VHH binders against F-box protein At1g11810. Designs and how they scored, part 41

Target 1, 377 residues: F-box protein At1g11810, of Arabidopsis thaliana (Mouse-ear cress) (q9sa94)
Amino acid sequence: MTTTMSTLPVVLVDEILARVPITSLRSLRSTCKKWEASSKTNLVGGKATARKSSHVGFILIGDKICSMKLDLNGGDDFVDTSVNQVSAFDGFAISQLFHCDGLLFCISNNHYSNYTLMVCNMYLGETRLIQNRSLFESYQNFCSYAFGYDSSKNRNHKILRNNSVSGGYEIYSLKSDSWKDLNVDLEKSIHLWRLGSVSLKGNAYFRVIKVIEEGVWEYNLLCFDFTRESFGKLLSLPFESLGDEGEGIMVISCVRDDHLAVLYQRDTLGIWISTEIEPNKVSWREFLQVDLATLDGFPDVFIAGRFIVDEEKQVVVVFGQETELDLNHGNAFIFGRDGYFTSFTVGDAPPEDFTSYVPSLVSLQIDKTGKRKARDD
Short names: E, the ipSAE of ESMFold2; O, the ipSAE of OpenDDE; V2, 0.75 times the mean of E and O plus 0.25 times the DockQ between their complexes.

## First folded at step 12 (VHH; framework vhh_8emy_2)

Design c26 (from z3 with S99D; at its last look DockQ between E and O 0.50; V2 from the best seeds 0.61)
Fold by ESMFold2, look of step 12:
Parts: structure tokens; sequence; C-alpha cells
Structure c26 (fold): chain B 377 residues (1-377), chain A 123 residues (1-123)
């Protein structure tokens, strides 16, 4: 079924359109009267908006997708948040959320043996349910997923999955509306995190572990190249995890849509941003180091979840995971230089995920020949 | 040293029952979700059932729901699969597996360690 973008709050529609390049905006005006009126109000002289200091995207709270705007003001340490549940996903219990190219890929767990996969263009108000591979089988989801696109002119969007039961890989093409088996060349000692990957410039980056021997492992980073439909080499991390297993937590995120960021938490919370990244090559720069043990009033137990880097404010926003000792603190923290930190609350339950959002003109409708409609731009 | 050893298979008539066992050692059994997976000749592996570490939540493939029952005994580190009303299509080698879990985070694929136990339901 297709859901229109007119179900989004008007405030969020204006924020989304302010991020769209002017040329894309012209092509959208004929598709949504309400949005056309809003876009004319928000454009001044036809200028594209500069990179914003606020953060807009979607966040997963409980099993519901919410839109979020997060404004960071350095003047008085005030954080302004706006969170609204997205009605387009009513009737679905969402367990995982991916963003790529202005599209959301969502996994619904309404029934453990009957998972639903969907791709949504929130700006165009289009949704597409991804067909099961077998007509008569219940859909099973013990998979690690990735969402991306190849380098073709119209960006064929694809979904990769790695099945925990078989260890096998499958890839879905939106263009062909079909799954195929994929043989990958990956060492058996490398294991993909089941709860996801992060998309960057069409490719997907996985947190992985490499098992050296029983009980001895280390974190690594691995890229799946959707153009070649293959994994790259293990990518070097800016920290060492071997020898302190059981204490360190690695999390990955995107910075705008340009770079990957990695967080490594022990007694110290370290954040690095890639200066160069591609399927077989990465380099890193340090962004922030925080000694958690020295922070007055910081909870005794904290486990980092997803995070947002704000390079302009020189802070990181980290959503916490559920722990026993976070009862009197917010479910999100802002860390800065020189021991600065503060907390705030997002929703009634700890958020589990966040993805930045950039609107897209990519159509999810299939023409009568079974081909996806060409992108307007 | 992590070990999983399946047992309890055999040759039976349609409509019969069998109970499979999976003896676990070398890890904190109660901390891991456990799974039964089966593989018939010429077929890929098929998920059958799962159970949470505490035993409080159980899950079944549609093909076995209502006929199979998964359970565990954490003190004895043993996983069970009670199979009732067996059909010829249930014939397979049955494997137990644990989540591949590091610090409470799950990775792919499942952790299989045993040789499996053969279940054959003759015509």
Amino acid sequence: as target 1 above (377 residues)
Amino acid sequence: QVQLQESGGGLVQPGSSLRLSCAASGFTFSSYAMHWVRQAPGKGPEWVSSISGSGGSTYYADSVKGRFSISRDNPSKTLYLQMNSLRPEDSAVYYCARDYEIHGEVYTPFDYRGQGTQVTVSS
C-alpha cells in the first residue's frame, strides 16, 4: 500500500523541504499542493539552504517510528527537541530502521514468524512492501540487513540480507522486484552484527567481529559494495579492541552524508570521523575523547547506542541503551570538550535508533513492465 | 570449549512422537537463546523453533506449530524438542544451535557445534 506525505506534521514538512536542493524542489511542486505552498514560503530568492546546525531525521522509540528535530544551542546549553509519531507506519511494529538516498527501509516484527519488509519515500508519500521469496512460506527474519544502491545513473536500490540460520546471503533489487542468492567471499571467522548496518554514499558499513579463537575476538569494520555486490577488505579501526573484550562497545554512524563516524566506549568514550572512506580504504581523525569516570553526576552505568556528531558545536549526542542504573537520567546525552555533558529525554522509552533524513524524488512505483520509474533528476 | 550434542532421533512411523535432546557445555547456558534447525537431503537448513535464555518465550515455524514443543532445563544445560504427530516431511537431520552472541549482541550465523540427530519418518 502507498501512504502520502501529507500525513506528516506540517512543521516537519517545512523542515524537510528546506534541506532539498532547489532543482529537486521544482520537480516536486506538481506532486503535492500542500507541500508546494509550504516550499514557496521557505525559499528565499531560490537559494539552496546551507548545511544546518539542527538535526532532522527519524528515530525508533519502542516499536514506533517518530520524526525528530533536534536543535543544539551553545548559548545557554539548551536543547530543543520535537518528536512526533509518524502515522504512515500505524499498524506496524517496527524493529529496525535504515536510511539511504532519502528512502527508509523498515522491518516490522508484528509476528516473529511473519516479518514485513517495507521501503518508504516519506517526501513523496510512497511505500512499497517487499515481496516474500516464497509465495507459501511464512517470512522469517533471523537476518542482518543492509540498504544501499549501485552506481547506475538511476541508482538501483538494493537490500542485502545475511541469514543466521544458513549463513547465506541474498540480495533484493528494487528495479527487478526480486531476490537472488549471492555468493560472497568472506572469511568464516568474520561475523556480522545482526541488528544492522549504516548506509553511506550507496554502500553499507557493518560492525563485525573477527574471531581469532574461542573467547578471543576483536571489532572490525566491513563495507558491502552494492555496485560490485561484494564485500571489501576489513577496514582498520582507530582503536584496538583485542585484549579488552567484554568491556568495549563499538557503534557506527554517519556524519551528514559525507563521512562515517565510530564510537568506542570503555572508561573513555572516543569518537572518530573518517577523513577518507571507500570499500577497501579508510582513514580517521579524532573528534572527541571523554573520560566518563571524571564526569560529576554522570550515571555509574551507561552503554552507548546510536549517536549524532555535530561538528559545528563540537559535541556528540549519544542515545543510551537500556541499563539498570539509568533511572534518574535522560535517555540521551550530549558530550562536549573539557568534560561538558548534559542529558535530555526523547520519548517515553529509550530510543533504539536514529537516522538522518534527506528528501528524495526516487519513486517506488513500478511501471507496467515491472521496471521502477526513472528518477526525475 | 563450547559443545552442543544432539540425540534422540530415530526411524518412526507417521503420527509417532520423538523427543530430541541437546546437551550443552562450555558456556553459560541460561544466557543464550537456543534454536532447533533441520536439514533434509537436498534442501537448505530450515529453522524449526527458538527459546529464550530463561525459557519464558518460545517460537515456532508455521510448519511445526501445534505439533512441536521446545523447552529447556537450565540446571542440566539441556535443550529439548518434543515432536508429536510426525509427518514424512519432518524427516531431516536436526541440529541445535545457540545465538552467536558477544556481550549480549547477536551476530550471524547461529553457532552450530554438533553432528545433529537423524529423524526419519517412513512412509
Scores: ipSAE 0.657, ipTM 0.850, lowest interface PAE 1.0, mean pLDDT 78
Fold by OpenDDE, look of step 12:
Structure c26 (fold): chain B 377 residues (1-377), chain A 123 residues (1-123)
Amino acid sequence: as target 1 above (377 residues)
Amino acid sequence: QVQLQESGGGLVQPGSSLRLSCAASGFTFSSYAMHWVRQAPGKGPEWVSSISGSGGSTYYADSVKGRFSISRDNPSKTLYLQMNSLRPEDSAVYYCARDYEIHGEVYTPFDYRGQGTQVTVSS
């Protein structure tokens, strides 16, 4: 297995270090010389309190993984953003990006052929290529994926994928470096979104469609529990989306590492955050409701793709596409309780799969015995 | 009821050509991406080709690229696969399949497929 070393952009490293508790700095310094050097120059203690409104993470723009820093601290410019392509993925066309517990799971797209699955620890500069086990891997483009971990002491990170042709499921374990068949069954009327799921607390949550009849459907959530290796019950959403009346767009995102947020766009833009969330149960609170038709300066045609919730500032950043005006740019819009505030351009395409990044000490190395070397947290 | 019916398979010699058809009914054909998949005896299913609802985009597996051509006629609700320069390794049951799509997003690929048509390439 060829291990490749990757490096984080300096800006991202600095931001991460600024957020690391002093008690954890020693551990971080011992794992990477670059981090050690950077941590010596950055006064970790004093500036941590002022940066409460910064979001740092990885995004997918087109087929490129980028780091993004989003500062919502306001001033003359309500938003300060920096986006940088991550060089570690040069030569790869990335089709999907997942984040879980400081690890990235990436799927390459080479014109619907020669797909590569890889897991990356950007903090340690480690990459593991996941080997394909069968001809079914030719369907990688048609699979729904989930990335999570079990409740074991050292957290075994796992990948779930479905086989759309056979109807079966497979699960990969980082610890064993192996795939196995998973005997799980979903009702035929339940359809997983092809572009995957959001990871939260080791579990994965899918945006799903429940089909009532041909042409009649509703949005739901479905959790995959990586400890039990099973699906939960359909989770109800805080809005109605049934049939021809519910033809809105639903998007899901994590709020930090604790809650799930749902965006529902029709004539209005609604954001809800989970108060309690488990594989079989969810409760919601309303975070924001905006009438899009009444907003001055907001585009007439907008489709939400991704979003970030800032609970401290009580705003939402929605990434999307202006279908009639500019198809070649990724735009973001900031909303609050008082309505629309401002917009900014992120890149040549709407960003996808933003997540807040926290460094991980999980090693992706496999020892000679075929076992992953686990680092104790 | 959604229905897909493949036809056009047969026994042919290496280097020959064959055209498969898939007749669709029970849904708005033009709204769905369509696919060809094949399964040889003792092997798992293999993706062959895909075409968007409008027909504007086509995709091919490396194994068939340059030899096969996917097309569709939306008014007649028919999917086609033109297979040229056939090889013994192309021998399989060929299926047409539909994606389940909502607002242009794919949820379940291949939610419906036909009974298949047998293609055998042999000298």
Scores: ipSAE 0.636, ipTM 0.835, lowest interface PAE 0.7, mean pLDDT 84
ESMFold2 (binder alone), look of step 12: mean pLDDT 80; pTM 0.810

Design c27 (from z3 with E105I; at its last look DockQ between E and O 0.50; V2 from the best seeds 0.00; counts 0 for: SAP .675 > .668)
Fold by ESMFold2, look of step 12:
Structure c27 (fold): chain B 377 residues (1-377), chain A 123 residues (1-123)
Amino acid sequence: as target 1 above (377 residues)
Amino acid sequence: QVQLQESGGGLVQPGSSLRLSCAASGFTFSSYAMHWVRQAPGKGPEWVSSISGSGGSTYYADSVKGRFSISRDNPSKTLYLQMNSLRPEDSAVYYCARSYEIHGIVYTPFDYRGQGTQVTVSS
């Protein structure tokens, strides 16, 4: 079923478009008064990005989706943040959030006995409910998900699901509005992070562990290719993680929709950016290394979560998964060269997820339901 | 060798209580998230409940919430499921299962489960 969602507030749309490069806006084929006006604004905004670095997207705080704008404006400790709850989701308790191709894939628990999957186009105000296959799947939350698209001419967006109980894989096609079982050739020694895939250029990248022997594992990176509908080979990481107790923390993120970034935290916090990334090949360059033990005033407990790379300012913004909030520090940190760091607070609770957003004109309406409702276009 | 051994099943009347146990060996019990899964004849496996390695976080399927309680005793390497107000639809083989949990992050799929214990709630 396709459900029409409320249109985004004008303020949010303008904030999102201010980050879109002007060349990307020229590649759009639709006509829209907001897009034409925002294109002229983006020419001025292009100069603003030369003086400010802006990051806009959606962030999950508690069970609510919020829009976020983060401006990094050089000089001392200046960070300008704006976080606003998206009222269109007020009736939903969102537990997971994925972004691909300007679409949001959300997992919602509206009622204790209800468990829904939805794909949203926030710019067009369209929502499409994804049919669950069975009643019992609607009541469980221990699945791994990924969101992407294939290389077909008009891109078929797809959802990959791995059930933690059965170990089986399923794939949903938005084009056919249906699930199918998927036989994957993946070694049993490979375990996927349940909540942490990211989409890049239509494919999904997973933080995984490879189990060498009982209780001994190492981090690896794995791509699911939505065109072939199969996993690639394990991709090399720029750091070594093999050890008995698994002390390090690995996080992945996207950079400018072109590259993958990886963070590895032990006594140091290292960030690398891919120079080449495909389902079976990766190469890395170093971006930043921070010796956390040498940072005067840094909290005693800090576990890195999602992060944002700002290549212009040569900093990384890291949201804490676990950190102690106090009067001296927030739940988000900015790290730079030469021991630079500062902190700020986002929301009343630790942020659980963040995704960059680029507006999309992909329609979620389908012709096959026979139950399509009329809406304002 | 990793071993999970369930016990405590049986034949009971509706409204009764049972406590299932799962004895774990061959691994550092407190380092893994633990789960209960059940399977009725002719049906696929169904997730019932989960508990973090520390025991600090618990989760339940909606069909059992308020009636079932998961717990663990890490010193004795034992996982429990207290099942109250049992119904005929709770009849199934109950399995305990484990998953890797690293820095509070749960990995999928569950990598080991036991042989199961039968629970039958006679109508």
Scores: ipSAE 0.545, ipTM 0.803, lowest interface PAE 1.9, mean pLDDT 76
Fold by OpenDDE, look of step 12:
Structure c27 (fold): chain B 377 residues (1-377), chain A 123 residues (1-123)
Amino acid sequence: as target 1 above (377 residues)
Amino acid sequence: QVQLQESGGGLVQPGSSLRLSCAASGFTFSSYAMHWVRQAPGKGPEWVSSISGSGGSTYYADSVKGRFSISRDNPSKTLYLQMNSLRPEDSAVYYCARSYEIHGIVYTPFDYRGQGTQVTVSS
């Protein structure tokens, strides 16, 4: 089903309209009657409604992509959430979700046998299925993926994947609609995380394990530069993670479009935000640190999966799973500098990913001539 | 040094059974997720099955579900694949592979694999 602008959740439409410059609203109004109506409603309410600390984006709950609006109001109802399944992905069991520059990259699997790679522009209602180079490739679930773009004038979006068996790398170009082998090698002691690469400014950042000796490793970050199509240097983290396997949980997230945040969970929950970040360099500032053992009402066993930083409210929303309660529910916990505030249920499964959404005008259509139809901005 | 050595392959008739073994050495076997993958001539590699470090969780490709069973013996550091109701399309070189497991979840691609054992199913 072709996702049209009319099929977008209302919350996303509102967000898009709120972010579109007034000068561009006319063009948007011409695209859809529904948008026209919505734009009229939002323009009339010219009251500078205090920029409600709202987070709008997509979240993967189980195998379903959902839209999420999260309002952090700080009152008795500290949190207002709306979660809606996105119908555009009906029929697909989504295993991984990536976001880059308004595009979604999704991996769908059918019980680990059939994998479908797709890129979606939710704003334009376009979906591109990515053709596999091999008809017999069935190990994609064990591969590490990254989604980014190069520094070309029109931003060529690309997908990096690691071959799980050979350790080789391939790169897909949206512009050429083709895969190519990438001759990049990591040190043998460096292992990419299968899940959770984050796109920032066209580059992708991986969680990696640096093995010091057998059974002893530490967390690091590794950037993949999609312009150079190469890995940067290992980026040091602001915490010590050296130890036995499985002692700590590391999660990474974007803070808006400018910074990378890292969460490290062990006995304490620490969050750091990058002050400067480049493929070969990173600096960090501490955002918060909480001793989990001192928190009343916090579960004994919690595994963080994703998190959102709200710098305005100075809080973090951590999504994750409680392992001991046999509860197949995804829960979120809100932390601040003063400690634990509140929790809420996100859905029937732990969320695997959250990404803030910004609309994109990048067309995913391929001209019959095999050329990407560049929509003239 | 990390070593994985597969064995148990051979030539069998359709409908027959085979049991593959993978002997592991050089690492803490129980701390890693283990996998079977296969590659037929002229085809790309195919994931077959996975098992968590504890053995508590098992996963199968649809193509082998209900016919194959993965298991492990951590004390002997051995991975097994029981293959029942074998079909000609199951013919391939079978490899065992290792990956890191964190909190019961496979988090890394395969970092080591064996040399493989040939399985041929033919009438």
Scores: ipSAE 0.463, ipTM 0.758, lowest interface PAE 1.1, mean pLDDT 83
ESMFold2 (binder alone), look of step 12: mean pLDDT 87; pTM 0.877

## First folded at step 13 (VHH; framework vhh_8emy_2)

Design ctl (from z3 with Y100S I102S Y107S; at its last look DockQ between E and O 0.15; V2 from the best seeds 0.00; counts 0 for: pae E 9.4 > 2, placed apart)
Fold by OpenDDE, look of step 13:
Structure ctl (fold): chain B 377 residues (1-377), chain A 123 residues (1-123)
Amino acid sequence: as target 1 above (377 residues)
Amino acid sequence: QVQLQESGGGLVQPGSSLRLSCAASGFTFSSYAMHWVRQAPGKGPEWVSSISGSGGSTYYADSVKGRFSISRDNPSKTLYLQMNSLRPEDSAVYYCARSSESHGEVSTPFDYRGQGTQVTVSS
């Protein structure tokens, strides 16, 4: 009996699927019905067991979206990194990248004076361009964006936008394909960092500052609940951060789909992971503390930009950001317990964003009838 | 008290140049990112340009890129916008605004803005 792709044992198919680059999953899906079914099952069932040992996702390097696979297997080649440009975004200069529930939300600076917002399902190969609210209004880069979904049965994915100039909030719904004004008002003393919102469990979390007095502020977290379409209470951080000249750096990241991690860099590097997180409540556990001054080979100038927590290996991968002082040349650092420290190079430039990726079956197609195609159960 | 005061606006011909100034007071000027925004009649506010607290990083809207130059003098607490090759579509009230900055990142929204200065480009 000639072994065909369709006759392969399910176990082997699963293994193959687990090893296929995320950018090739679409092609793989088209191989045969069996593979498609297996692919779907593996995507929904979280049996990403095989992917547990690797961090797979999308990164933004410069203005290009790349796929990244990071294996932290230890040995002589402790770090195996594969970075590939994603051709689906050819012709787009991407300025921001968000991930939520297997969907990518991208802001593109088109050669033309207008920013384009797009949502992509890389698994399905679908892209939706988000139309401007007004013919006369162009999307601006100087906005804060967040990506999430509500608790509806089919998860309505939504985009939150804060206009830096006006201070107003708007929300886009994929289901309705429309923008609306959001009548939310934050205290005047609360400001969002424009970049770096993270999606977790359908909600978005912002790094914010609470201004205590002129020139004095502290870091906080703020959740936007896409179900309620409202902000939660300020969430306290597990560290003290008074911001003035010389304030520390705060970065947030997801740990899988369950937890939020916070990195705080000053003289030390601290990592905390949420134990419980809700729009109005958070608890933290310390994951790692590193005295940077004690590390041989650590650069004198380093600004954390993005980070990945590997709970299995009990390490943190930290990517630097390009600064006026240091280009960081694409170097990343791995910090572990008991003084574990190593470095590796990720491409020619540090990634500006990293998003873990889990494929999604969410269709971006708009039914001519105005109804979103229901997820085929 | 935080104060931002724009000046330098006026009526000019297309192709001409104009330099706007914003005088800042009441805060540590170098600790904030500064911005120029403009609002034309019947249009919403538009971001024009930004500059980091140190002045080392500058950003421009595509509509003004290559024509406008943002700069700052921290000792005098003054923000500038050099506008070259002005076009009728550049006509607007120009505002300077501030936002918090940390390690190259900027907060949103802008927390203070000036009263604005009128720029009119007309033949």
Scores: ipSAE 0.670, ipTM 0.854, lowest interface PAE 0.8, mean pLDDT 87
Fold by ESMFold2, look of step 13:
Structure ctl (fold): chain B 377 residues (1-377), chain A 123 residues (1-123)
Amino acid sequence: as target 1 above (377 residues)
Amino acid sequence: QVQLQESGGGLVQPGSSLRLSCAASGFTFSSYAMHWVRQAPGKGPEWVSSISGSGGSTYYADSVKGRFSISRDNPSKTLYLQMNSLRPEDSAVYYCARSSESHGEVSTPFDYRGQGTQVTVSS
């Protein structure tokens, strides 16, 4: 017996959502402008150097986008956090959030058979709805995504889409406002079934699984180069994951948009930061190693989610992935050296994602003469 | 230690029924949407059915609507597929798969699948 969540035609739902006025995003634009002004002040002079442990961005809590500011610059154990739901998105149920080049790529899922793709420049108050292909495919609900840009003069922003069932790839270009099929030459042993790509300097980095033989696999790192529109070679990780299938957890994050960080959790929590990262080359340094079993008062169950590296404080902030933390702990943890940890609460539920924000002047509007405004010739 | 183990496949006549099971362990089962996917020899994988983490929402491919029923028992960490009115074109290896995100939404990609169970519907 089936019950469906789809009571509306896909075309009708897309048409309704396409009519959301850009002016409904004005409050978020003013928030982003305030963050830009604060960032500029905090980046110059003596006060700016004292603000290196201030993190701003967007966080996904349930199906809502929230703005977040996390300030670790206070005294010992001080955490100053503010999390505010972005009211401009109140009519949307957001299932995935990506950030690249100061733009947000959001997937809104109002029901499981239909979804809306949008790119937002919150600083300019601009929203661009992404054209879906004209036919509803039975597999559209099971796509994974990545967001980036190429090396063209005006950075053409692109979206990679992979259908998890069929294995097919396609790529969208903001400049051309169109999708094309992408023929991908990946070994059968490489699987992109795990969600967790991040954008770094225009390219996407994926946690992938490489199957060695039936029931035996390891984590790897893979770059999708949006300029070449192809995957690179597998990139080495600073840890061994063979034999940890089902127990080992790998998470990736960016550090100040300059470097990649990787977290690996088993009995210990290890964090490494890239010293060099290119599509076909990576070097790592150890940042932090925490033996979770030695932490007095640490909860019995903890699954690492997205994380933030703070090099000034020499700590990592890790959001819980799968569980409500008990009353003695928040839903976010700070780990440091020598068994230091503390916890705090963000929002009403465990965060699902976090992306840093950098202001952008990239225009998303299509020129009235048919030329996209982000490209000037 | 994420484990997905399918069972219940076999050789049956057209028009028969089978019930597939998938035993799950190593994760909080109720937090994940679950799926059935099948692959016939020489063909690409085909999505069959999905169910939300709570079990409140179910979805089916057009080729199986009205004949197949997906269900789950969260206390026993078990996913089911009831297959009725089986046809020769239903012959395939059936896999259970887990959504990649822990908040029960069907729209996320898969991150784990089992080793599969063979269903063969003879003439």
Scores: ipSAE 0.011, ipTM 0.344, lowest interface PAE 9.4, mean pLDDT 73
ESMFold2 (binder alone), look of step 13: mean pLDDT 85; pTM 0.857

